# Ledger of designs, part 320: VHH binders against p49116

Target 1, 238 residues: p49116
Amino acid sequence: EGPLLSDTHVTFKLTMPSPMPEYLNVHYICESASRLLFLSMHWARSIPAFQALGQDCNTSLVRACWNELFTLGLAQCAQVMSLSTILAAIVNHLQNSIQEDKLSGDRIKQVMEHIWKLQEFCNSMAKLDIDGYEYAYLKAIVLFSPDHPGLTSTSQIEKFQEKAQMELQDYVQKTYSEDTYRLARILVRLPALRLMSSNITEELFFTGLIGNVSIDSIIPYILKMETAEYNGQITGAS
Key: E = the ipSAE of ESMFold2; O = the ipSAE of OpenDDE; V2 = 0.75 times the mean of E and O plus 0.25 times the DockQ between their complexes.

## First folded at step 19 (VHH)

Design E2 (framework vhh_7qbe_3; at its last fold request DockQ between E and O 0.97; V2 from the best seeds 0.86)
Fold by ESMFold2, look of step 19:
Structure E2 (fold): chain B 238 residues (1-238), chain A 119 residues (1-119)
Amino acid sequence: as target 1 above (238 residues)
Amino acid sequence: QLQLVESGGGLVQAGGSLRLSCTASGNDYAMAWFRQGPGKEREFVASISRSSSYTYYADSVKGRFTISRDNAKNTLYLQMNSLKSEDTAVYYCAADQFGRYRSPNYDYWGKGTRVTVSS
């Protein structure tokens, strides 16, 4: 009973490492991406419905959807992050990797296709002018997906997803009453998130941080972090 | 803290035109114009989304006023044509931190610029 999300879940403020270096490097990109990942995980664990599912279910959900949440975060924070500049720097780095025989030609093609899909997704969300409330509900719909393998409590997860969908519908109808098709235009963006590869996201944004350890492996540790430690990771203050 | 500074107000004869500007300290916001006539409540005039993809107008100004923005200059505009005496007001620039171009509550406000329409 009561709303799935409160106003505290709508605020999503990313703080970037400052100043932005003249030439972007792996450290700056990895620090920026890490702040967004930790902000996204902090957001998820603060939701009462998420807390109610229990620790094992929470870990399973986040392992299944972290890349989709991260991608929504990239779109929401694209201007603050200067994401187009970051992606251009990554493309330049990939060109150097071709010269040094570090990646196969087929792999480079796959990675470039992923970058293009990511940029198109972020551009489409910007052109729709998705607002902070809509992003919060879209992230909740993605988080409470009941169709992931190995989940327990699937019925309860589905009910939470339905509640997120209902609250989004109510919000859009009240806020944008003149735009009959806004909800539909927003929801048709969600399937693009399933096209994003977590493996490629790790390669693009997290190779300097993670090394050989996948984000899936560290999710239990991230979710158990104290709030002060989260804030240190989000702001770089520790 | 977002700063908003309006300019371009002045005296104009009925039927005339005037262009208002609002310089902002950032552009990652949905923005709007409001106005407050003498002895009246502040009322909505027009709004524009962050990307300019969406605009919305009060019925009283639709067809006469055009809202626009230049994100490279962090500037919001209001082109006012076919001005009427009832358009006399202080015009305020406003911004929504959550990017709602139909915001029920704007978070940041300028100090306003006065428009007087004589007949």
Scores: ipSAE 0.774, ipTM 0.906, lowest interface PAE 0.7, mean pLDDT 88
Fold by OpenDDE, fold request of step 21:
Structure E2 (fold): chain B 238 residues (1-238), chain A 119 residues (1-119)
Amino acid sequence: as target 1 above (238 residues)
Amino acid sequence: QLQLVESGGGLVQAGGSLRLSCTASGNDYAMAWFRQGPGKEREFVASISRSSSYTYYADSVKGRFTISRDNAKNTLYLQMNSLKSEDTAVYYCAADQFGRYRSPNYDYWGKGTRVTVSS
């Protein structure tokens, strides 16, 4: 059996909406997030092992890990997205909501903590200078996680995850042979992804969809999109 | 496509110092310096990660050269101290599109700047 990932899975280029507004409004944030989400889903679909699991299993996997994939995508695309600016804008919008008494004190604290964790995670990844290959393997490890409730074909999923881990290990050892602890430093960041709430992420980045369409509900639709449609979504052409 | 433009080359006496610059049209890249001396193949000099957290040097320049970058200015630097005649070369700036500071194959290259160290 060949490798889990190929060079075609390393490229992960996000195209931001244009033009960038003077004030980052909710629409811009949602559009940016949507493009990242679509890109992430398209990436997952491009993996032969993922395709081999079948539509039902694929849907279940993505539903279970979309937040982690999305977060890794944020970290990877932080510069092109101006993520710090986006997060600042989100905080500003939250302040408006606070003034309008739309959120409880506990909820505010929870959301702000989530934003902090997200920023900290992305900063830590930037400090580690995670490269495109490493991100691809990390995303694969997250994608093929067998420890989510309700999954089928867990043995096969575990096999794919192990393959991703092994390939990452080999890659890091080969590329960064002078840094014997790099793999460990990278992998130790993965638990942080599990600390992040998918619900809060959805509220922060997909506010325009709140109360109407959930990420969970649109995942099957995204996964069934044609490649041309994916390309259109990530470039804003559709 | 990323554009790289080197500058700062010139004539310097042995034992002297020189600072090279490379201006890039972007800053989301791991970057490196290479050099090609007369009659020699292009060789690795130094590399630096996107955040500058990691640097790597060829053994021949360790302790003498320092690679650094200013991402706000999209500029890569190479401070060269204690220069030797063997350091005479055209110095090239390179960038890796995947952010590998230990890249096996850099994607973008500048045209180079000539450094001549006189005995």
Scores: ipSAE 0.888, ipTM 0.949, lowest interface PAE 0.4, mean pLDDT 93
ESMFold2 (binder alone), look of step 19: mean pLDDT 85; pTM 0.874
OpenDDE, look of step 19: ipSAE 0.864; ipTM 0.936
ESMFold2, look of step 20: ipSAE 0.744; ipTM 0.892
ESMFold2 (binder alone), look of step 20: mean pLDDT 85; pTM 0.876
OpenDDE, look of step 20: ipSAE 0.865; ipTM 0.938
ESMFold2, fold request of step 21: ipSAE 0.757, 0.734, 0.735; ipTM 0.899, 0.891, 0.889
ESMFold2 (binder alone), fold request of step 21: mean pLDDT 85, 85, 85; pTM 0.874, 0.872, 0.875
OpenDDE, fold request of step 21: ipSAE 0.887, 0.886; ipTM 0.950, 0.949

Design E20 (framework vhh_7qbe_3; at its last look DockQ between E and O 0.96; V2 from the best seeds 0.83)
Fold by OpenDDE, look of step 19:
Structure E20 (fold): chain B 238 residues (1-238), chain A 119 residues (1-119)
Amino acid sequence: as target 1 above (238 residues)
Amino acid sequence: QLQLVESGGGLVQAGGSLRLSCTASGNDYAMAWFRQGPGKEREFVASISRSSSYTYYADSVKGRFTISRDNAKNTLYLQMNSLKSEDTAVYYCAADQYGRYRSPNYDHWGKGTRVTVSS
């Protein structure tokens, strides 16, 4: 019956691969993305309410929202990641494929629009100056979304989402009392996450690492990783 | 660890102007100015968000002080106009690790720069 999130859930520090190459290659991009993904999953696992849902429900939940969590992570870690540079590199890599006529015009458009949406979303979040607490609550709201198909324990998920929303509201009211509409401005950004294709995100950030394996298929394995293994993946210490 | 170094302090006459600077070892922080006058407690002066989209001022300095930042230079500024004797203080630069321009407790602090306003 305690709070959904604690101060331990606010910290979200991404460690980038080192050294940074002169030319951002596919490996660097994929490794960076992988670390962010692992960090996001580890964050979710650290929430007692998430743990209380059980392994099957947890897996289903993360499968449904991993793209949104990942995107919020991109926004939150945009500076440390040099996200604009990464996206530019991705575009450059795509340009080679375009020149080689490996992609259809429609596909090119879709991918470029997706990149634009990602950049725009991250820029909008930066402009709003979303803080670490707000990000944590937003991620929780996204994580505990009961409106995904195939979920079990939807009543409990809804309860957790409501709790996240309430805690965010209280936090914003307390911290930014002079800005009456801040909560609304923050929440209205969430729909943009649903407009983004998980498939395209996967293709842009993970194809060089996992090949034909889907993020959806590896999520159960990530969620079963030991804490030490998580730490190794996100810090590169191992 | 974030390092903050204030500069620009000095002696100025009442009604005069002064610009303080704070050089940071990073720019991904919400930042603020505080001051501590003689025999007084440290008090909030102004804060600015990471993107500069939001600023906040103490009532005592509204209309006279302007907080700004140059992220390319990793520098925070405080333009102080129409200075008064009561503005005499050591001015401190502060940063919040969570990016809160309305932080309840900033966790990074500079050593301060002294501003003296003479009548």
Scores: ipSAE 0.868, ipTM 0.939, lowest interface PAE 0.5, mean pLDDT 93
Fold by ESMFold2, look of step 19:
Structure E20 (fold): chain B 238 residues (1-238), chain A 119 residues (1-119)
Amino acid sequence: as target 1 above (238 residues)
Amino acid sequence: QLQLVESGGGLVQAGGSLRLSCTASGNDYAMAWFRQGPGKEREFVASISRSSSYTYYADSVKGRFTISRDNAKNTLYLQMNSLKSEDTAVYYCAADQYGRYRSPNYDHWGKGTRVTVSS
């Protein structure tokens, strides 16, 4: 009927805990990541097409794609988050864990490879100078993915994804008319998101939030939150 | 909230060079230069992406002007060479909060700096 996204869905303002500590610690990292997660879930829930799919479908979609949305959010907010500094602090902590014999060499190798893939993804997005409108459409394409197992309404989800793709194409062609390959250049970055491990993301960014409980298990609660409660989690204000 | 302050304007003879600067309170923006000559509408001059990977120039300044930025100093530059009397204008620094280096509408504007090119 109308456009999939409006200008209200383009604004994606992350506010960091204040002040930034002299030495980054797990509390600051987890608080920052939690704000990004709740901002991303609030964004998804605000989309009329998402609302139209119903509560069970919404939960299934977000369970399938939360790590991809979170990773896009990391790339979009990398500067305001000082993400490169956060990742460097994590790498230093891993070095200390080796010296104290606290982690296996196999696990550390897996985590380091994930950090490198995340850094490469964020750097590639920054070099392409993906704008806020493009990020909004990329997130919509990722959110409305019909090929995840266990989904119902896959025909309608596919139609919404095609609509997001069409709107992104129209936007890029209008805004960057002289760069005929820009759309293709940004779309080929999306497959890298499927390579990101949700359990390693949880370990890197959410160890203080959930303990042994996965983000996947709390998503139904997050999606049912009242708007005022969401705003408190996003900003830390209430 | 974002503040943009231009500097470096002045009087210069035709054929000369001048470098404009714009200091900003942040660097998480796509940036541009515009200008407005006497009795004319404001017109686009050049733009640069957040990372500096992409630049775009109006045809009237290609080959003569170079846009650049130093994100560590939150500063945007316009190097203007081979100046012509037609380049006489107030030059404005502009920023787009959504990172569009081809923005249809910039959100933040400086007060401008005057450039006068004499024969």
Scores: ipSAE 0.716, ipTM 0.882, lowest interface PAE 1.0, mean pLDDT 88
ESMFold2 (binder alone), look of step 19: mean pLDDT 84; pTM 0.864

Design E21 (framework vhh_7qbe_3; at its last read DockQ between E and O 0.91; V2 from the best seeds 0.85)
Fold by OpenDDE, fold request of step 21:
Order: sequence, then C-alpha cells, then structure tokens
Structure E21 (fold): chain B 238 residues (1-238), chain A 119 residues (1-119)
Amino acid sequence: as target 1 above (238 residues)
Amino acid sequence: QLQLVESGGGLVQAGGSLRLSCTASGNDYAMAWFRQGPGKEREFVASISRSSSYTYYADSVKGRFTISRDNAKNTLYLQMNSLKSEDTAVYYCAADQYGRWRSPNYDYWGKGTRVTVSS
C-alpha cells in the first residue's frame, strides 16, 4: 500500500506577494491569505490517498477542514508571512470598522478573541518547534477527519487518518527519541483548531471576498485547478 | 540557498574557552554544530531548534559547550569552555531546512572554522 505521505508532501513553501507595502492593506492581506489557501489545497490534492476519495468526497472533506488546514498553514508559514504584523494590521483595520459602527460589541469581542486564539496557537506551535514533517502529518490528520457531518466514505477517511497518525508516531519516535512525550505534546494542540471559527477566519483574511464569493463556494474550483494554475496562484504569476 | 559563515576559531590552551559564531543568511532553520578532528570523521557536537526551545548535545561536550542563537542577528553561537586537546577540530555550522533539531541530514553547511587546543 505504501506510506500516506512522502518527502514530496513535506515541502510547504509560501511565496508572499511582492512588493510588500509599507502599510499592510486589505488587498495584501487577502492576497497573502489566498496564496496560503491555494497552497494548502494544492498540498491536499497532491496526496494520492486524497485523490483516491474522488472529487465529491474531496470537496466535502476540504469544506469541512479548510479552516484548520489554513490555520496550520499560518502557523507553519508564520515567519515568512510576518503573521504578527498581518494580525496587527487586521486589528487596525478592524478598529476602523468599529469606529464606523459596522460591528456589534459582541461581534467585536468574538473577532478579537479569535485573533488572540490564532496568535496563541501559532505561538504555541512555534515554541514546540514543529518541523515540516510534523506539520505535514498534522495537516493529514486534520484533512482525513471522519467526524465531520455529511461525509461519505468515512471508513476510508478514518483509515487514512489512522495511517497519518501512525506515520507521525513513527517519525517522532525515530527523530526525537529523547523526547518521549513529544507526540502527545503535539497532538494536544489539535483541539485548539476546532475552537476557531471558519466564518471569522474568512472575514479576517478574506475580506475582499466577503459579499462576493465564499471560501466554501470556491473550494470545488480550486480543487479542479491544474498544477500550473496552483503554481501561478502561489507565486503571483496569475 | 542558505549561506553559512563560521568564525571565532583559533588557538587556545587546554582549559581555556572559545566562542564560535555562525552567520546565516536566514533564520528559519534548525541549526547545529559539527566538528572534524584530524584523521577523524565529522561528528555531531550540538543542535538547537528554531526558537531555541530545544537543544541537544553530544555526550563528549555536555556540560562544557553551550549552543545558542540570536535570530534577530541570524547568528548561531557555540560557547566552548574547559576545552581539551580532543576538541581540536574544524567546526562547521549546519542547517536543516525542515526545522529538525535532531536532523538526520542537514542541508546546508559552512566552510568551517579551525579550533586548536594546545596541551
């Protein structure tokens, strides 16, 4: 049967839009986020097991977990993205919206808490010094989650998730043998992803799409894109 | 491609101290020090994770050497205390592109800096 992931699935390089503006505007943030989203989707699509599930199941699966994948991507690419700066910029933009009375007090609180959770999660991952292999397996575990409503082929999805978990376990045991509890320490971070709202994430990072198209609606199209198109999106060539 | 440049090597008496530096063209890497003594194979000395949360040392240098890094300066350090003749070697800094501070295979290497410990 072979392994779920190969070395080709470990590389996860995000190319930021160029040039970086002096002031991180909404466009830059959205473009950066879009590139990460596309990269994440392309990554998922590159997994043979994912391909084996078929287009319909793939679409449903990604729709269910895109926020978690995206968040893991943020954590993994936090440095190259200057994530803290981006989040600060988002907060600044949010302040403008607040001043314009576009958001309720409760909504403001929710959004700010979400930003805090996101930053905390990414910081925690950084402190753990999660490596590229671990991220790949974590993303796979998140991707092949059978516990989302409305999924088909749940038995097969579960099998893939178990395979990802086992491979991660083997990897961690082999690579970090001196840290007996590393696996548990890593896995315990995953629940935090489920506490994050996909809607708020979409509003924060994809504001340019709000009122126009939703992430949910574009996922099928992204998954059908050719590799060249993916590359164009992540490099800004198209 | 990541560039690594070691410095700080020299002649030191046994029992003395020396601090090595490695300047990197980037800081998003797990990094390590290796050394190659005369007639010996290159051996692992110490490694450090990207955030410095984790360090690992060869048994031969534990308690004497300290690996550290300053990400703002893109610099890796190796503080070597209580130096012994056996520590004589060319010291290399290395980096792992995947952030593995226990890397089985480092991707980038410096040219090395020579440390000579006299008895």
Scores: ipSAE 0.890, ipTM 0.950, lowest interface PAE 0.4, mean pLDDT 93
Fold by ESMFold2, last read:
Structure E21 (fold): chain B 238 residues (1-238), chain A 119 residues (1-119)
Amino acid sequence: as target 1 above (238 residues)
Amino acid sequence: QLQLVESGGGLVQAGGSLRLSCTASGNDYAMAWFRQGPGKEREFVASISRSSSYTYYADSVKGRFTISRDNAKNTLYLQMNSLKSEDTAVYYCAADQYGRWRSPNYDYWGKGTRVTVSS
């Protein structure tokens, strides 16, 4: 029984829609976010430990953690996505909506607090200079979380999470041996992911999706996609 | 494909200073300087993380060399002070696509810039 992740699981290349519009719009944001979502789901599908859990468990697991994986993906790809610019544009839109009394005050407050938490999370990850290997292991720790309600095979999921944690520890200690506290600094960032609402993520990034369909409902179809169909979704081919 | 172009090499007297630059076609990389002296293997000099929060130096240059970067200009720098004849080498900039400032293997390399330190 080999390592949980191989080098093929570290590569995580997001390709942005082209051309970039002069003004960021809902369609560009939704296309960019959709590409990240598909990349994240197919990253998870490519892991042998994930495959070993079986199709029904795969679907349940991803439905439980997709927002945390997506949020880690946002942090990892924040520069190529120009995420800070996207969030600033959304904030300006929300502030203008308050000015014009177009949205519920309670909803706007919830959304603004979420944006602030997301900005802080991404900034903290950037300042720690989390590398691609560390992101891959952090995503695996999040993916194999046994504490979500309704999961089966929780003992096996827990064993895979422990293996991801051990491999992250070994990687950090080997690669950054001069920094005794790096593992601890990285791990204390993970609780912030539980502050991220999947409902608000859908509103911020997926409002242009067909009929505002929930991400929960499309996850089984994304996970079943053939590689050729998947590549078409993230590259815009054919 | 990331492009790296070094500049600033030249002839300098021992005890002098020189600043090397490396212009990159992007800044979302951890970056490093390496050097190869006459008849020697290429060796690590210094590295810097994507955000500049972390730096690392070879013992032979610690205290004399300073690595820095300006991400707005996509430029990496190496300030070399108190130069010695042993610092004579071709200096290369390198980048790691995974953001490791302690990378065991760099993905992109410049063509190098020559530094000669006269006695």
Scores: ipSAE 0.776, ipTM 0.908, lowest interface PAE 0.7, mean pLDDT 88
ESMFold2, look of step 19: ipSAE 0.748; ipTM 0.892
ESMFold2 (binder alone), look of step 19: mean pLDDT 85; pTM 0.869
OpenDDE, look of step 19: ipSAE 0.872; ipTM 0.941
ESMFold2, look of step 20: ipSAE 0.752; ipTM 0.895
ESMFold2 (binder alone), look of step 20: mean pLDDT 84; pTM 0.866
OpenDDE, look of step 20: ipSAE 0.861; ipTM 0.936
ESMFold2, fold request of step 21: ipSAE 0.763, 0.767, 0.775; ipTM 0.901, 0.903, 0.906
ESMFold2 (binder alone), fold request of step 21: mean pLDDT 85, 85, 85; pTM 0.870, 0.869, 0.870
OpenDDE, fold request of step 21: ipSAE 0.889, 0.888; ipTM 0.951, 0.950
ESMFold2, last read: ipSAE 0.763, 0.771; ipTM 0.903, 0.905
ESMFold2 (binder alone), last read: mean pLDDT 85, 85, 85; pTM 0.870, 0.870, 0.869
OpenDDE, last read: ipSAE 0.889, 0.889, 0.888; ipTM 0.950, 0.950, 0.950

Design E22 (framework vhh_7qbe_3; at its last look DockQ between E and O 0.83; V2 from the best seeds 0.78)
Fold by OpenDDE, look of step 19:
Structure E22 (fold): chain B 238 residues (1-238), chain A 119 residues (1-119)
Amino acid sequence: as target 1 above (238 residues)
Amino acid sequence: QLQLVESGGGLVQAGGSLRLSCTASGNDYAMAWFRQGPGKEREFVASISRSSSYTYYADSVKGRFTISRDNAKNTLYLQMNSLKSEDTAVYYCAADQYGRYRSPTYDYWGKGTRVTVSS
């Protein structure tokens, strides 16, 4: 059977759009987010266990967890993305909308809280100094979550999740043997991902690019993209 | 590709102190110090995580050496106190591409800076 993840699944390199504008506009933010999303989905596709689930199950699985994967990606790529700057830009754009009375007070609160949660989560992950291997396993654990409604092959998904958890445990024990509670500290962060609103994430990062089209609706198309097309989207090449 | 440049090496008397620096072309790496003494194999000295939240030291330098970093300056430091003759070595800066402060292998290495402790 072999391990769930290999070294090829550890590398997670995001290429930012170039050039970076002096003012982070909505297009730049959306393009950056899209690249991260594509990278995340391409990563998922690269996992043999994911492929083994079949196209329908894969689609359902990604639809259920794309926000969590994306958020983990934000945390992992926060430095390269200058995430704090991006979030600040988003807030600034929101301030304009607020001044124009385009949003209700309750909605403003929800959006701002979401941004805060995103920032807090990413900061917490940075403080924990989560490494590339740990991120890969965490993403796998999130990806192979059997507790989403409407999934098929839940027993197999559970098996893969368990395998991811075991491999993470082994890795942490081996790599960070002096830190007995590292695994626990890392895993305790996962519930925070479930508190994140996919709708708000979509609005903040993708509305300027996809308009009224949902991430949920485009996921099947992304997953069917050819590798060359993925690479083009991720790197901005051709 | 990450570039690492060590500095701060020199001659110091036993019991003295010295601070090494390593300038990196980036700061998103877990980093470490290694050293290689005359006729000895390269050995681990200390490591530090990206956010500085975690540090690790070889037993031989615990309590005497302090590893730190300034990410704003892309600089890694090694404060060496109570130096001994056995600390004489070329000191190397290293970085792990995956952010492991307890990395089994480091991907990037500096050219080293020589520290000589005289008795």
Scores: ipSAE 0.872, ipTM 0.941, lowest interface PAE 0.5, mean pLDDT 93
Fold by ESMFold2, look of step 19:
Structure E22 (fold): chain B 238 residues (1-238), chain A 119 residues (1-119)
Amino acid sequence: as target 1 above (238 residues)
Amino acid sequence: QLQLVESGGGLVQAGGSLRLSCTASGNDYAMAWFRQGPGKEREFVASISRSSSYTYYADSVKGRFTISRDNAKNTLYLQMNSLKSEDTAVYYCAADQYGRYRSPTYDYWGKGTRVTVSS
């Protein structure tokens, strides 16, 4: 009926563990990434259109798109996260692994290419000056993607995505009225999100969180959490 | 949370120039200058996006004022040339937390710096 997103869905505040340690470690990276993941899941769960799709559809959507939402979150929060510092530390660690013969050259090349694609994506979003309203609509567009395999209710999901696209268009035309091509420049960045590997994202950011299971497998439990538990996970308070 | 401190105000003769600075505690914000003349309401002057790719100016200052920023120094600037008596005001630095360079509202404000333009 009303707008797909309200002003509460535009606010996206990430709080980092502080201070950043002198030597970055898996615990700091995993805690930082976990806060972003739970912030992103809390954001998605709070959307009335998402709630209207029902529990099974919600789980299927998030399983399909969590890495895209996470990657948008990395781009949006890159400065507060000091993401470039985190990625540089990971690169240095990988170079040490080559020198010590701990990982295959093919795996290291694959991971390095992923890091470069992530840096390129985040840099392109920064150069476009993507604002918080635009990020909220972009997240909604990737959340309500009807083209993922195995989804039900794809007609309704498509309608929600079209509504997100319409709201983004209206916002961009009003706010950036002097820049006729801005919407097109923003939307052509989205396909890069499908190139991001969930497996490599888990390896880079979630090694300490996952244990024996993937993030894909824990999504149903994350979506069922009480609101107070979400707030604890987002801020690191218990 | 975000702290904004303006400086560079002063007395200047009509036709002269001044450069205002606003030191911020961070640079991940779209920023703007506003001003308030004696007995007048606060009015928009100019704004700039986080990367400086987008700028916008009020018609009254277009061609005379230039907004810029140095993100390495967390500093916003307003270069004011060809000053007129109607430019006399307290100038305020403002920031939008959502990064909108043309925002209807601003979330953070400095305390202002006074500019007086004598005939």
Scores: ipSAE 0.656, ipTM 0.857, lowest interface PAE 1.2, mean pLDDT 88
ESMFold2 (binder alone), look of step 19: mean pLDDT 85; pTM 0.873

